# VH-VL binders against Isthmin-1 (ism1), part 9

Target 1, 164 residues: Isthmin-1 (ism1), of Danio rerio (Zebrafish) (Brachydanio rerio) (q5ege1r286to449)
Amino acid sequence: LFGVDTDSCERWMNCKSEFLKKYMSKVATDLPSCPCFYPTEVAYSTADVHDANTKRNFRWKDASGPKEKLEIYKPTARYCIRSMLTLESTTLAAQHCCYDDSMKLITRGKGAGTPNLISTEFSADLHYKVDILPWIICKGDWSRYNHARPPNNGQKCAENPQDE

## First folded at step 23 (VH-VL)

Design o5 (from f4 with heavy chain S57N)
Fold by ESMFold2, fold request of step 24:
Structure o5 (fold): chain C 164 residues (1-164), chain A 125 residues (1-125), chain B 113 residues (1-113)
Amino acid sequence: as target 1 above (164 residues)
Amino acid sequence: EVQLQQSGPGLVKPSQTLSLTCAISGDSVSSYNAAWNWIRQSPSRGLEWLGKTYYRNKWYNDYAVSVKGRITINPDTSKNQFSLQLNSVTPEDTAVFYCARDEIYGDWKEYFDYWGQGTLVTVSS
Amino acid sequence: DIVMTQSPDSLAVSLGERATINCKSSQSVLYSSNDKNYLAWYQQKPGQPPNLLIYWASTRESGVPDRFSGSGSGTDFTLTISSLQAEDVAVYYCQQYYTTPYTFGPGTKVEIK
């Protein structure tokens, strides 16, 4: 019964390998902060967006198309973006940011973007194993999943939604 | 490796319910990596996707608008099967019905890699 | 709905010669964010279910002979059988899987001349 007596989501959340801890720390410092508003030019091409915390520009690509399945994974999000890998990337990760119908960053809850430890640009299969399967075994429980993969709000955007 | 075996009656009267079953071997209906589809084929319409069932954080159903309201697709995890019920059939529903698998591992690869053998269902009084 | 069309409706080709089948979609099936064309090709022989040949427009499914190849992008796609064999007599379908409802072309019948 695949550990029916043990919560598989709990096992995933409590993985404490030294390698994973170091990788997660590197990801948290390596990735750009989410822009507070959806950069509309990304709907047609990539967008270079200034990251105030690191004072660097980063390239972003739209992640809102029908194959993203936002209605399943981020049900209150209307738009999402992912940061692109570059020659300067030190991890395989991508920042993932999601926005409501008013194009404001969703900072918490079921529609909030969560960083991809493995960018879909690198490998859709590895992204599935590392980022999607845990979401599935947690049954889409955003409070538990987001605890392990916190939505980024490094730019201190206004809380959204305000009413938890 | 994966095989889909269909069963169900080949003749259904108008206004009744068409009911088919697809048994899965070499995979699990509850797999996180697959979705389970019904497709029909007739000379007038060609191949027509009807709908699918799959699991993510819950069981989902996606149905084609042309049959929505009449169609139900259900998994049966105890028998490793999934079913099709199509209510209120008319002679226009006469077709060969196929069950099919798509792979949702990695990308959402909503092309059909394994097909059942097909069941001709004739709707006639 | 993305409407899929194919040409020709029917094609007669001598053994060992090239068969070319075209497929067009009413909207692009290329997702620019991952640069993938969401297009597949199937072969269906009489009395059998369709069999997957090609996905992502140009990737052969395992076990499909090298004589089958797919090409194209966006809205225009081609299936080529480089040297027709007797066992290739079938109807060939394209299918888009970019957005629901997933739709098929009307088919192209390939026969030996």
Scores: ipSAE 0.804, ipTM 0.895, lowest interface PAE 0.9, mean pLDDT 91
Fold by OpenDDE, fold request of step 24:
Structure o5 (fold): chain C 164 residues (1-164), chain A 125 residues (1-125), chain B 113 residues (1-113)
Amino acid sequence: as target 1 above (164 residues)
Amino acid sequence: EVQLQQSGPGLVKPSQTLSLTCAISGDSVSSYNAAWNWIRQSPSRGLEWLGKTYYRNKWYNDYAVSVKGRITINPDTSKNQFSLQLNSVTPEDTAVFYCARDEIYGDWKEYFDYWGQGTLVTVSS
Amino acid sequence: DIVMTQSPDSLAVSLGERATINCKSSQSVLYSSNDKNYLAWYQQKPGQPPNLLIYWASTRESGVPDRFSGSGSGTDFTLTISSLQAEDVAVYYCQQYYTTPYTFGPGTKVEIK
């Protein structure tokens, strides 16, 4: 399994699809930046946050529930949030941001959120295939995964953790 | 089609170890889209989830607190099966034991869609 | 732990009549991120393991007759058999799979009146 999974991970990492490149570029411009701090209102409802980079408002939902399995996928994250799709969205992507116990954005490392190319609002199954399965086939190698899916720090939040 | 076939002794003495095996067909014990559970049923405690094993980037085990410290669920990839080991049993552990699959796909559908036939395990001297 | 309760404990219904079983969870099993209720219903007949009937609170498992339906959200759920058939005599359980440990209701025995 290890050899096969490693090879699959390498193939995923080295995917040179022009479509994917273009889509990733579009995602980068379409998605809001991660807030530097966990918007606590998401714990009870949605949070409406203005994104300075896009000059648009985005709604965020909490993604910290037990069904997110953060202990597996984001083992150092305490909280995570996802942006919701908007009428102005040009992609099916959702921003994914994760935070530590102090509700500070994790900007790098294994606990850092990474953009979901497919929002769960669109399809949980497709999200799994496109966003989660690659993580699995890479054996949870966050370094390689994050290289392919860089965590967002558009608001230039403090690096967290500092040693990574 | 997925099938789960249980095996193991139906009688265990107090303080001994209960051991059961669940053979899988139609799916893989190391499937990224499944988890493998043990559940028991008794008149006094009803249906009780005991724990599960599953593989993602590594093997994971989740155990119920009620049996944690006594329970071990082990996968066997070579035989495509998983086992239950429950140590230091008492008569209170007497129950019908079931192995069951939950298909974890997408939003983690951790309901049990396939079950073993069940094994009555009686703890008695 | 999420505690599941059911009512009634036992239900006798005439053939062809509606059977209604209620299930309650001690806390919500609705996940706000996807608006799904992590609640399942099972049917168990003597000598058999539970058989999955409904998941996501209201989605019938493949092969389950249309007379079975699930409803509810959050903490209150209902299993309905619109027209009870003889083969429906069984014990029915609700189960939450929102978080571990997964927990089951105590069951409701459905009999023919």
Scores: ipSAE 0.867, ipTM 0.934, lowest interface PAE 0.6, mean pLDDT 95

